# VH-VL binders against q0atu2: the designs that were tried, part 12

Target 1, 119 residues: q0atu2
Amino acid sequence: MLDKKARIRTSREYRNVFEKGKRLSGRFLIIYYVENALDNNRFGFITNKKIGMAVIRNRIKRQLRAIVREYQGQVKNKHDIVLVARAGIGKSSFEGMEKDYIAIMKKAGLFARNANKID

## First folded at step 1 (VH-VL)

Design c2 (framework fv_firastotug)
Fold by ESMFold2-Fast, scan of step 1:
Structure c2 (fold): chain C 119 residues (1-119), chain A 122 residues (1-122), chain B 108 residues (1-108)
Amino acid sequence: as target 1 above (119 residues)
Amino acid sequence: EVQLVESGGGLVQPGGSLRLSCAASGYSISSGYYWSWIRQAPGKGLEWLARIYHSGSTYYSTSLKSRLTISRDNSKNTLYLQLNSLRAEDTAVYYCARGEEYWYDSDAFDIWGQGTLVTVSS
Amino acid sequence: DIQLTQSPSSLSASVGDRVTITCRASQSVSSSYLAWYQQKPGKAPKLLIYDASSRATGIPSRFSGSGSGTDFTLTISSLQPEDFATYYCQQYGSSPYTFGQGTKVEIK
């Protein structure tokens, strides 16, 4: 899981990103993103009921946090970013979600260099 | 009560292979987030080897990735580590450890097995 | 790979002492994803601190962690007899995960 300061935690903060941010759609993910006035990035995660049961939604949320954490060093600083899982994500592999995340972040111009995994 | 128990250690010859097991009890590995193998040579520090996520995604130490395979069997509630082309420097106590459960906030290793000793010698 | 260097490698202390162990990373540890472990002879490591400053369940309040970026510290405010052990820092901010070399806290 992400450090507390790197997480979007309140409904007010989520609303700000949705209302003022830019939107990009991928195959399994939608991101909403906006520059913040902080020293760091913050991430939020939304898994709605159309994805499936709570067990599936919680699994997807955990997997997305792992993907975000793995690539956090590649992300340009000073952004609030919300990942919204699309209905079809429940049928995706971990690798499929990861590839979609990388592709969307590159299109958004949010990766500082190559989106290569730190592995 | 959650426990991890390693097995499969012992004396092995250089150039051979080893396969270690980590049996979980008190929880289902399919409900956890990820698991790692860590080793410790006698009198030395800890070295991270590999991790596997509940999704099946695997990650390896850069120096050992060509010789390591981490895997799991959810039906047996067991994790495995295969190490090939054994060398004397692979002599160590091998631990399995649990990372974050999908309902827990930390990614640190909160539960460790007791370890299994592997000795690589002719 | 991120290398973690602990200072000191060993120290001698008395019960009641304030003990400070430092962990320095070769590059920034993202999101302060750094943990501290205690290991006693013949035993597996035990998690003390995660996310640089969060105390694990059941860990006494005399253990505290702080730091961010490249510099992290574990402090034991009043050393107890059961605290003589080896301490390791570990980062999980990037792959591969890495450990410091360890700091042995010995009785004076």
Scores: ipSAE 0.000, ipTM 0.528, lowest interface PAE 16.5, mean pLDDT 83

Design c20 (framework fv_firastotug)
Fold by ESMFold2-Fast, scan of step 1:
Structure c20 (fold): chain C 119 residues (1-119), chain A 122 residues (1-122), chain B 108 residues (1-108)
Amino acid sequence: as target 1 above (119 residues)
Amino acid sequence: EVQLVESGGGLVQPGGSLRLSCAASGYSISSGYYWSWIRQAPGKGLEWLARIYHSGSTYYSTSLKSRLTISRDNSKNTLYLQLNSLRAEDTAVYYCARDEVYDYTSEYFQHWGQGTLVTVSS
Amino acid sequence: DIQLTQSPSSLSASVGDRVTITCRASQSVSSSYLAWYQQKPGKAPKLLIYDASSRATGIPSRFSGSGSGTDFTLTISSLQPEDFATYYCQQYGSSPYTFGQGTKVEIK
């Protein structure tokens, strides 16, 4: 569901985020993040086999992309961010993943100051 | 249970080549894993050699890149390391290692094989 | 490449002692991407700590890690008989990954 311009696509781009980025862990998610030299944010998604079978991993990836898209306007400009799903995410609800994402992004300082003024 | 078993070590001649195998069991090497080769010379520290990602992308130690090839055979669930132009300094225990599946959170090594000894001597 | 220097190279300690091992990097390790391993003779290394301070699954609470930038420490708060081993730090903040030379913890 995310536009292709907002996706991290190559192994080298993932590598750059892991090498230069900061790391922050949540309950179901770990994020790696670094400022980029582009005019937009890009997101990457990692789901490992320990999460469950392909149908579960594909569901998780779709749900994470939907969550990221929903909150994309609140993310500070010019970051590459990789979301890594932890094993326990396979048993979480959509709401649980969404809450974890919001919490970790706020803790990382990646949501703009006025992101929640409507909330 | 995940197991990694290295093989292919032994006595090899200077100037020759070696091909090491790492047989994985418990999970497929073509799934979401990251696999590395690491060596340890007798009485010395650990040295990272090469890594292959589940996507097939490979990364090498800068000093050894010209002499190393990491590869895999998904049908045999086996990783390989080829090292050319062998020198006495290549004498070491060679380990196959993998990240913890659920994290994919950096290049630390949760699972190790028991290692295979390579001795380079005339 | 980032060079890691451990100190001391070896130490002698008694059961119950507090042991501190230092790992110093020649350049800043980004994001505190530093791990600690325990290795016993004839065995593969075992992960203890990752991301400088996160304890790996099943590792006793007496093992702790701290530090950032160029200075990192591994502390064993009260040595047990099974803790006599060689300890290695490893950085993964930049390629190529590098290891320290090791610190041997021997019985006094």
Scores: ipSAE 0.000, ipTM 0.513, lowest interface PAE 13.4, mean pLDDT 81

Design c21 (framework fv_firastotug)
Fold by ESMFold2-Fast, scan of step 1:
Structure c21 (fold): chain C 119 residues (1-119), chain A 121 residues (1-121), chain B 108 residues (1-108)
Amino acid sequence: as target 1 above (119 residues)
Amino acid sequence: EVQLVESGGGLVQPGGSLRLSCAASGYSISSGYYWSWIRQAPGKGLEWLARIYHSGSTYYSTSLKSRLTISRDNSKNTLYLQLNSLRAEDTAVYYCTREDYYGEDWYFDLWGQGTLVTVSS
Amino acid sequence: DIQLTQSPSSLSASVGDRVTITCRASQSVSSSYLAWYQQKPGKAPKLLIYDASSRATGIPSRFSGSGSGTDFTLTISSLQPEDFATYYCQQYGSSPYTFGQGTKVEIK
């Protein structure tokens, strides 16, 4: 899990990202992202009932937070980023989700040139 | 039943290299977990060395980064740790561990039995 | 790197005693991302507590954790014979993960 200051926590904060941010769709993920006025990045996660039962949604949410944490050092500073899991994500492997995350973050221009590892 | 079994320890020469293996059974190392190596010198505390994700992404201890390589072979369901430029200070029991998530974060929830590495001339 | 210091380094206790072990971090541990492990002689460590206060699966209720920021505590409410071991705290709020030096709980 991410530090509490690195989490988008309130409905107001999520709404700000959705309304003012840019949107990119991947195979299993959609990201919404906007620059913030803080010293750090903040992440939000949305897993809807269309994905499956609570046990599946909780697994997906856990895995997405793990992916985000693994690559947090690669993310360009000062952004609020919301990850929305698409309905098909429940059938994806963890590797598939990770690959999709890297691809959309690179396409958004939010990753450093080398996105495979944190140094 | 889920198990991790380390091997490759024993007496090794200073200045050389060692390669440890960790055979996983009862589950696939390509599942959604982190895998780490942790060592413990005789009578001392635990020191985290390296982590690999099922995707192949790796993380290293800053003090040992230049001497460590963590890797895996999915076909053998085995994890490896390569340590170069061995010193007496590398004498320790080396553990292979799985990091699992509880709620929303990672913990070392499964450990192998450990393998002793002694570095001496 | 976040350094973890445990207090005491060792203690002697009797069965039935309440045992308290403290873990102090050199800087704030994000979101109470702190775990406690138990290690018996010749054995690998076993996870007891995660997220500072959550008991791992199968861990007896006599083990509890508390704390936030830089100060964390592991409590064993009524020490049992099988609890004589070395206990380690570990933070995962920032990389690299770090462990405390350990606290040995030995028989009085």
Scores: ipSAE 0.005, ipTM 0.480, lowest interface PAE 15.2, mean pLDDT 81

Design c22 (framework fv_firastotug)
Fold by ESMFold2-Fast, scan of step 1:
Structure c22 (fold): chain C 119 residues (1-119), chain A 122 residues (1-122), chain B 108 residues (1-108)
Amino acid sequence: as target 1 above (119 residues)
Amino acid sequence: EVQLVESGGGLVQPGGSLRLSCAASGYSISSGYYWSWIRQAPGKGLEWLARIYHSGSTYYSTSLKSRLTISRDNSKNTLYLQLNSLRAEDTAVYYCARQDDYEYLSEYFDYWGQGTLVTVSS
Amino acid sequence: DIQLTQSPSSLSASVGDRVTITCRASQSVSSSYLAWYQQKPGKAPKLLIYDASSRATGIPSRFSGSGSGTDFTLTISSLQPEDFATYYCQQYGSSPYTFGQGTKVEIK
């Protein structure tokens, strides 16, 4: 679970990321991201009905939050980042989602150069 | 069901400006869909020009960004494309196309208009 | 920008033939975010395949897509008279979106 301060919560905040942000796609995830004027990073999560029933969507949201929390220390500060799950994510393993997240964040330049998941 | 109708084409002069409209029916552009303009020169392939989200967020082709403006009017359910400094190579059929909602994670073009022909000639 | 090259540029085939069109990307296409469109003379393009292998609603089962990374294919298992058209691939794995140059399929 992520701290409340690290979550994008309102439709207005989500729209700001889509409106001003950059987009980068991975295997199972798309990220939209933009620098913010805050002292911290914020994350949003979108799982639509195309992924599957509520049970599947809720499991995926929990797993994505766990992955984001694990690697939170590696993310360059002052960004709003929205993770959007694609239709095929329901058939992915946790490890598959994690690898995709790491790859896409590195490609976006959002991981600090000397960051490690332990830290 | 979903219908897109382009207008504003025709014969235009080099150096001038072009403003195309795309009127949508059967759904609301304020529902969160992306919209793009794509063109096709006579006998040639497809070229993506610009994308707009219902909120007004825009993205442009790298080669044309300085000459293009994509916009929308949610109250008229209409998309626009402004192209400046027209050249002969801008002669093409211009299509308006809908992309899947961001919630569905695909940016392929699921519905297309019939196109409007623009001929740039003196 | 990712450049897409289709092969062949044109072909002639008989009704009932198996037709394969390839699309090669200059760089890896993220998540197999590649679509195929059919365009008939004087008409707008029509979506056939998205996400490399998913058939769009209402598209006959004779159309199939496959591939990942830099190499993608569209196959028509048994060509019908209504399938004469130009076919385009399109990637949406990165911005800007790019299209292949097209493959014209003519029935002999």
Scores: ipSAE 0.005, ipTM 0.551, lowest interface PAE 12.3, mean pLDDT 83

Design c23 (framework fv_firastotug)
Fold by ESMFold2-Fast, scan of step 1:
Structure c23 (fold): chain C 119 residues (1-119), chain A 122 residues (1-122), chain B 108 residues (1-108)
Amino acid sequence: as target 1 above (119 residues)
Amino acid sequence: EVQLVESGGGLVQPGGSLRLSCAASGYSISSGYYWSWIRQAPGKGLEWLARIYHSGSTYYSTSLKSRLTISRDNSKNTLYLQLNSLRAEDTAVYYCARDAEWYEDSYGMDVWGQGTLVTVSS
Amino acid sequence: DIQLTQSPSSLSASVGDRVTITCRASQSVSSSYLAWYQQKPGKAPKLLIYDASSRATGIPSRFSGSGSGTDFTLTISSLQPEDFATYYCQQYGSSPYTFGQGTKVEIK
C-alpha cells in the first residue's frame, strides 16, 4: 500500500495532472505526469469500466499500486503521476503490467537507478 | 437518474443582476464532477460561461469573468450562477451541465438541464 | 482563446447519406480534448463524442469522430431521420472552453 502522502487524493489534483501534464502510452498503461512543488512523488490510479467488472478493476488497481510501491525509490522526485489502465489490461499478467510500467517510466525520463538516493 | 433543473430566469431590466439556480437530483454534486454553465442566444450557438468543482475551484469565460460568479451549495445539491450588469446581449437560454471528469469514463458534458430563458429588455 | 470553425455551416442530406462535418481550430487542441454535441430544436445539447474519437454511452455506432491537432471530423455513416439536427464541436484543451458555430443538417 502506498503511504497516504504519496497518493493523489482529490479531483482537483487529478485534474491538474491531466490539464498540465505530459501523456505517454504503453501497451497496457497510460501515464500522465507533471512536476509538483512538494518534496515527494504522488500517484493516482484510474481503472475505467471498459476494463471489466468491478472485481477485475479492483484487482488491477491493487496490482498497479503494488508495482508502483515496489519501484517507488527509482522514480525521479517531485512528480505527480497518474496511471490509467487501458481496456486490454484485464488480460495481462502481473509481470506484463510490471514490465509495461518500467518501460513507460523509463521512456518518460522518470525511472532511473538511484533516482531518490539517500546519503 | 441524474437530472438537472434550472430556474431563476425571466424578464430582467438592463443594468440589473440575476441569480440562476440549478437543482441536481439522482446524483450528489459533491461526488467528483465539474459542473458548467453554458448559454445560447435565440437562434445562435453555444457559449461556455463557467465551471466549478465541488471543492470550490472555479473557471470563467475571459470576456464575462468580471460579471459572473459561479457557486454551489452542497447541502442543497444546487449550483448557482450570478450575472451582474445585465445587457441585451445576455438574452439567452442558460443551461447547467455535468462536466464529467476523466476518472468517470467521460470528459465531455454528458448531462444537461432543460435550460431557463433569460430575457434582458433593451 | 482557441476559435473553432465548422464546415459547412449547413448542409442538406437524405436518409442513408454519409454526412461529414469538419471542425478546424485556430491553434492546436491539446491532447485531442474535443467533443461533439447534437442539438434538436427546443432541447438541450446531447454529447456524442469526446476525446475526439470516443463515442459516448448509448450513442449509435453510425456516429464516429476522428482528428488531432487543428483538424477534427464528425462522420454519420448512414443518416437516419432522427439525425436531422444542429451539431457543435467543443474544445476543452485550454481555458476558456470554446464551441464551434454549429452545423445544421437539414432534410434534402
Scores: ipSAE 0.000, ipTM 0.527, lowest interface PAE 16.1, mean pLDDT 83

Design c24 (framework fv_firastotug)
Fold by ESMFold2-Fast, scan of step 1:
Structure c24 (fold): chain C 119 residues (1-119), chain A 125 residues (1-125), chain B 108 residues (1-108)
Amino acid sequence: as target 1 above (119 residues)
Amino acid sequence: EVQLVESGGGLVQPGGSLRLSCAASGYSISSGYYWSWIRQAPGKGLEWLARIYHSGSTYYSTSLKSRLTISRDNSKNTLYLQLNSLRAEDTAVYYCARDEVTYDILTGEYEFDYWGQGTLVTVSS
Amino acid sequence: DIQLTQSPSSLSASVGDRVTITCRASQSVSSSYLAWYQQKPGKAPKLLIYDASSRATGIPSRFSGSGSGTDFTLTISSLQPEDFATYYCQQYGSSPYTFGQGTKVEIK
């Protein structure tokens, strides 16, 4: 589970990222991201009904949080980042989602080029 | 579709207690939203009573905190409100509500507050 | 706690009238976290406006909200027969959330 301080929690905070942030699409994920005025990164997660039933959406949300937590030390500080799951993510493996996340974050300039997995 | 159905109302004696239930469908109560109990006495305005966050944190009306307990059962997808030491002035329609507006970026639309129809509680001897 | 006071407490209006309802807060409402609700007899409240000025989905354009800090306004530009109801403001900028006392819009 990500620390409470590292999570985007309110609809207004999500809206701020969507309205003012940059957008980048991957295979299974879309990220929206903007610099914040805090000392830490915050993450949000969106899974909509087009992905599938609640059981599938909840599994994907848990897996995405685990991926983000694992690599959080490699993300440039002071960003609000929202991960949006695309409809096709239900067909992906955990490894597939992880690789997509790393690729998107590197392309966005938010992730060190040679960042390693954090255990 | 999100639906909220309140139950547990009816006639209650002064000094007793009540436990109201709110059964949620179409959405998991544990999945990141905020849930409230709100009441409305006959001919009066709305009064916010209590809120529970997705994290399990609870908040209460200052004037009623000592008599109220909000809780949830995630396995039953149900919210509860316990009110003790009932008085005539507790007579009201009690509503449960999801009181957080969220933005769904994939559809470009907001998901809005959902309120139940309410359950009437009458406190009288 | 933030107290919300609505003005007027009631008003009489005719179809086609412009109706203005004000909501004054005892303290500044953080980030304009203020909503307006419509309630008809025997029904649960319906969200009209959130974040002071954002109209909820399906709400007609004749409803608009404005304001910040301590002073907020709901305007109905051309009152329709279905708009006769009680209107409430609510702040969610700080806990506990609080409602105004309500404004009843009655047929003239």
Scores: ipSAE 0.011, ipTM 0.483, lowest interface PAE 9.4, mean pLDDT 80

Design c25 (framework fv_firastotug)
Fold by ESMFold2-Fast, scan of step 1:
Structure c25 (fold): chain C 119 residues (1-119), chain A 124 residues (1-124), chain B 108 residues (1-108)
Amino acid sequence: as target 1 above (119 residues)
Amino acid sequence: EVQLVESGGGLVQPGGSLRLSCAASGYSISSGYYWSWIRQAPGKGLEWLARIYHSGSTYYSTSLKSRLTISRDNSKNTLYLQLNSLRAEDTAVYYCARGEYYYDSSDYTEFDYWGQGTLVTVSS
Amino acid sequence: DIQLTQSPSSLSASVGDRVTITCRASQSVSSSYLAWYQQKPGKAPKLLIYDASSRATGIPSRFSGSGSGTDFTLTISSLQPEDFATYYCQQYGSSPYTFGQGTKVEIK
């Protein structure tokens, strides 16, 4: 799990990212992202009821946190990033979510080139 | 670097009133956190009293809500607890604490930062 | 209201010991929204664990939490001199927020 300081938790912080941030859509994920004035990156996660039952939503949220944590060192510093899971994510594998995350982050310019190598 | 400093405690007579203050530093109280007052009677455990959201909405312990008012002043970055009709059993250390707000699960909070507390003694 | 009962109410232990404290809820705690606090005499409580198992910032790895539903546990894997204190559980899965009665960890 992500350190508490690396998590977006308050409604005001989420609204700031939605209002000031850029939006980019992937296959299973949408990200909203904006530069912050902190020394670190912060991540938020939204899994709405369109995905499925609470047990599925909680599993997806845990898996997304694990993916974000794994690639944390490759993310361009000083950003607030909110991940919104799309309805189709419930049918994705862990690998599918991971690939989508990497692709979106690279497209957004938030990942350094070659930060992660995929076959 | 985040700090909470309570003040306003002291000796008060039964039936009296008192206003406690909690001055926050290191961040804005309007940022979307829950803020709570929690008390602890001498030698006893913790009792939650009231919370206020960044929006200004409040929630109180049902046993005490008629005698308590929680409020805030965003311009002073300060929270308040007004205590009315004080009784001997209100003698306690009063703490101000910040609670995290979960955007996708409203109403839930643990208390991640606490003030040092201020002692209120009610006796004649 | 959800009532929290801690066990034991007090215990005596030595430096290096593994200490386990249990918190039982009268009803299921939603989403494992349960926290653990440490309090030393004359001091405010300090958050150790939140969401049943997540360590708060700056808390040593010897502190761990587990559990779900009605049964929760705080474990200190190797007790240090600074760990002698009173420990409280707190649920925030439903209003009003409630605390356990506390467990005092004393020097043997």
Scores: ipSAE 0.005, ipTM 0.533, lowest interface PAE 10.4, mean pLDDT 82

Design c26 (framework fv_firastotug)
Fold by ESMFold2-Fast, scan of step 1:
Order: sequence, then C-alpha cells, then structure tokens
Structure c26 (fold): chain C 119 residues (1-119), chain A 118 residues (1-118), chain B 108 residues (1-108)
Amino acid sequence: as target 1 above (119 residues)
Amino acid sequence: EVQLVESGGGLVQPGGSLRLSCAASGYSISSGYYWSWIRQAPGKGLEWLARIYHSGSTYYSTSLKSRLTISRDNSKNTLYLQLNSLRAEDTAVYYCAREDWYEAFDIWGQGTLVTVSS
Amino acid sequence: DIQLTQSPSSLSASVGDRVTITCRASQSVSSSYLAWYQQKPGKAPKLLIYDASSRATGIPSRFSGSGSGTDFTLTISSLQPEDFATYYCQQYGSSPYTFGQGTKVEIK
C-alpha cells in the first residue's frame, strides 16, 4: 500500500488534477496528471459503477494501488496523478493492468529510467 | 559497461532438461527493468520465449509455456531459464536481453548454443 | 498472437542505395510498441529503433522508422558497407512478444 502522504484525498484535490492536468488514455486506464508544488508524488484512484459491483471495484482499486506502489520509485517527482479505471478493466488480468499502467506512464513521460543502477 | 553473459549451453539429450543462466553486471536486475529470453535456431529467425517483469510477473510464449520457467535471483544478479522435455527443434542459440521502459531490448548477451541430440 | 510479416524477405542493394523494409502486423500494435533490430552473422541482434520511430543511442541518422497501427517501415538512406545484415521487426505491445521473419540485405 501507498503511504497517506502519497495519496490524493479530497474532492478539491481531485478536481484540480482533472481541471489543470493533462489526460492520457490507455487500454484499461486513463490518467490525469499535473505537476504539484510538493516534495512528493500523490496518486488518486477512481472506479465507477460501470466497472461492476462494489466487490469488483474494490479489487481493482487494491490491485491498482499495488501496481502504483511497486513502480512509485520510477515516477518523476512532484506530480499529482489520478488513475481512472475504464469499464473494461473488470475483465483484465493483473498483468494487463500492470502493462497498461507502465505503457501510459511511459507515454506520458512520467517514468524516469531507474536511478539506482549499480553502474 | 552493462553486460549480460549467458551460460549453461552445450549438448543435451532429447527428453532432458536445460537450465540456462544469465549473469548481469554493471547494474541491478532488481531495478526497474524487464528481462527476456530469446532463441534462434541455426539459419532461422528470432523467437521470443519468456519475460519477467520488475513485479516478478512472468509471461511465456504460447507454444512453449508448458515447458518453460523463467526466474531470477536478485542476490546473485542472475536470470534463469528452465526448458523441459527437450526436442531436437530446441537446438538454438539462447539469448537473454534487457528491456527498459524506453528502449525495447537495448542490451543482449552474446548467446549460448544449445544442441539437442542423441 | 500478433503475427509480423516483413517485406521483402531478402533484397540486394548497392552502397549508397535507399533501402526500405516493411513490417505488417496481423492486429494493431498498442502504442506503436515496435522495434527494429540489426543482426550480423555470429552476433547478437542490435537495437536500431524503438517505439516505431525513436532511434536507439549511438545509431546513425541514416536509420529511421515510421508507422503505427498495423504498418511499419524501416528506412536506411544511403546504405553503407557495414549495413549488410539481417533486419528484424518486433512488437512488444501485447503478449506474447513476436518477431518478424527477418529481411536479409545483401550486396548486389
């Protein structure tokens, strides 16, 4: 799981990302992203009823948080990023969601090459 | 500076098993990269076999999935490929390759030749 | 699986020629995740182009890639002696990853 400081928490903060941010669509995910004035990245997650029942939406949210947590060290600093699950995500595998996340973050220019290389 | 070195090839019998190693140097395999095994039969083209993601998720060629296992040991900075139930058509040069999020397979090992023959 | 078909399978060219190799996918390649590799006898493949059109580090400007969806092209302007090799396209937009059959570029 992500630390509380790395999460977008209020409706006002979500609205700011939607209104000021750029949008990029993937196969199962849409991201909205904007540079922030903080020392860290923050992530938000949105799953709508169109995805399915609450149990499915909650599973998707947990899996997306796990994916974001795994790759948080690769994300360029000082961004607010909101992940919006598309209707078809309920039929996706964990692999499908992970691959789509990596693809859209790379395309957005938000993934930095790993800075922790031993060379 | 970054290098991949495959080992474990040679002559193996049909029906046996193969375990290849790929030692990485100049960077950590536990970083944000992905890793694949690719093979090439003599005089033929390239065939992708398997990949492992940073998350530990593994993916396999549809035709070979039941016979392949890709794995890694972060402590040894080494990748592995296990291929079971060997057949003559598995004779090939086996490569390991790195994929980063920007540049497909940007680094390849020199390859190790595997010959499956009785 | 996404099948990649290269055209032509082989060609003969002279130094200074413009060489064009095409790669056609049986299905749309997500996000133009398509790469081109050069392979010389006895050597591992070398990455030339990734994401359909981005030149890899250290690759001469005479190599260029283009395309999206199902149709992709590798162009070598003014072919040099060291460019006689086999070229492969590869998609990494969906699992399993697949390669084209290869195009051999030979001396005329």
Scores: ipSAE 0.007, ipTM 0.611, lowest interface PAE 9.1, mean pLDDT 84

Design c27 (framework fv_firastotug)
Fold by ESMFold2-Fast, scan of step 1:
Structure c27 (fold): chain C 119 residues (1-119), chain A 121 residues (1-121), chain B 108 residues (1-108)
Amino acid sequence: as target 1 above (119 residues)
Amino acid sequence: EVQLVESGGGLVQPGGSLRLSCAASGYSISSGYYWSWIRQAPGKGLEWLARIYHSGSTYYSTSLKSRLTISRDNSKNTLYLQLNSLRAEDTAVYYCARDLKYWDTGYFDYWGQGTLVTVSS
Amino acid sequence: DIQLTQSPSSLSASVGDRVTITCRASQSVSSSYLAWYQQKPGKAPKLLIYDASSRATGIPSRFSGSGSGTDFTLTISSLQPEDFATYYCQQYGSSPYTFGQGTKVEIK
């Protein structure tokens, strides 16, 4: 699980990321991201009703948190990052979500150089 | 140096099940790599069967999903494949192989020697 | 599933020949995620090329790969005696991973 310190918790903090951050879209995910004034990263997760019923949305949220936790050591420090699940994510596999997350984070320049794929 | 040694093959009866083992040495199977089972029927090509991820997640070929179970025992550094409801077409050499680390998955850089499974009465 | 078709299915060649094997995908392979393997009788496959064009560690420079999308090629620039084998392409752009049917390179 992600530590509470590593989670975006309040509506005002989410709003700050949406209003001031950059946006990048992947196949199943959209990220919004902005540098913070802290010494750690914080993550937020949004799954809206268009994805499906609560059981599906809660499963997706749990899987996304697991993916983020797995790769948290690869993420450049001092960022607030919000993951927004797109409607089609409910049809994706865990592997598909993981690959999309990696691709979008690399494209955003948020992964450390050592996390890049070999040629 | 990565070494993989398959075992558990031999003559098995139709309708039964088999459990194959793949003992890894020279590295830990829990170290962030993915691991697959691949088979090859006599005189035929290669067929990917299943993969287990570092996270413990499993993925299976669509045609065999209901008959396959891939698993691992990190303390024994060993991978397993169980195939149920054996049929003549399951006769093949079974290989275990290492995928790359999970952000670079998909190709197999180290293979075991394979173990022959013959499904016959 | 992405089906891979190799051409030719077999070929006869002499030492010193330039050998070209093609692998055609039924739909586009994402990010050129395609590998080539060599297999000799009674042996496990050996990785030659990954990511369409990257040569694996220890593989001689006479082996090269190219291509993207649906069309991929393995080339052996000057065939050696130890190169007589069956060659397989494999895509990992989408699950399930699939292999081509193989190309047997035989002595002429």
Scores: ipSAE 0.000, ipTM 0.528, lowest interface PAE 14.2, mean pLDDT 83

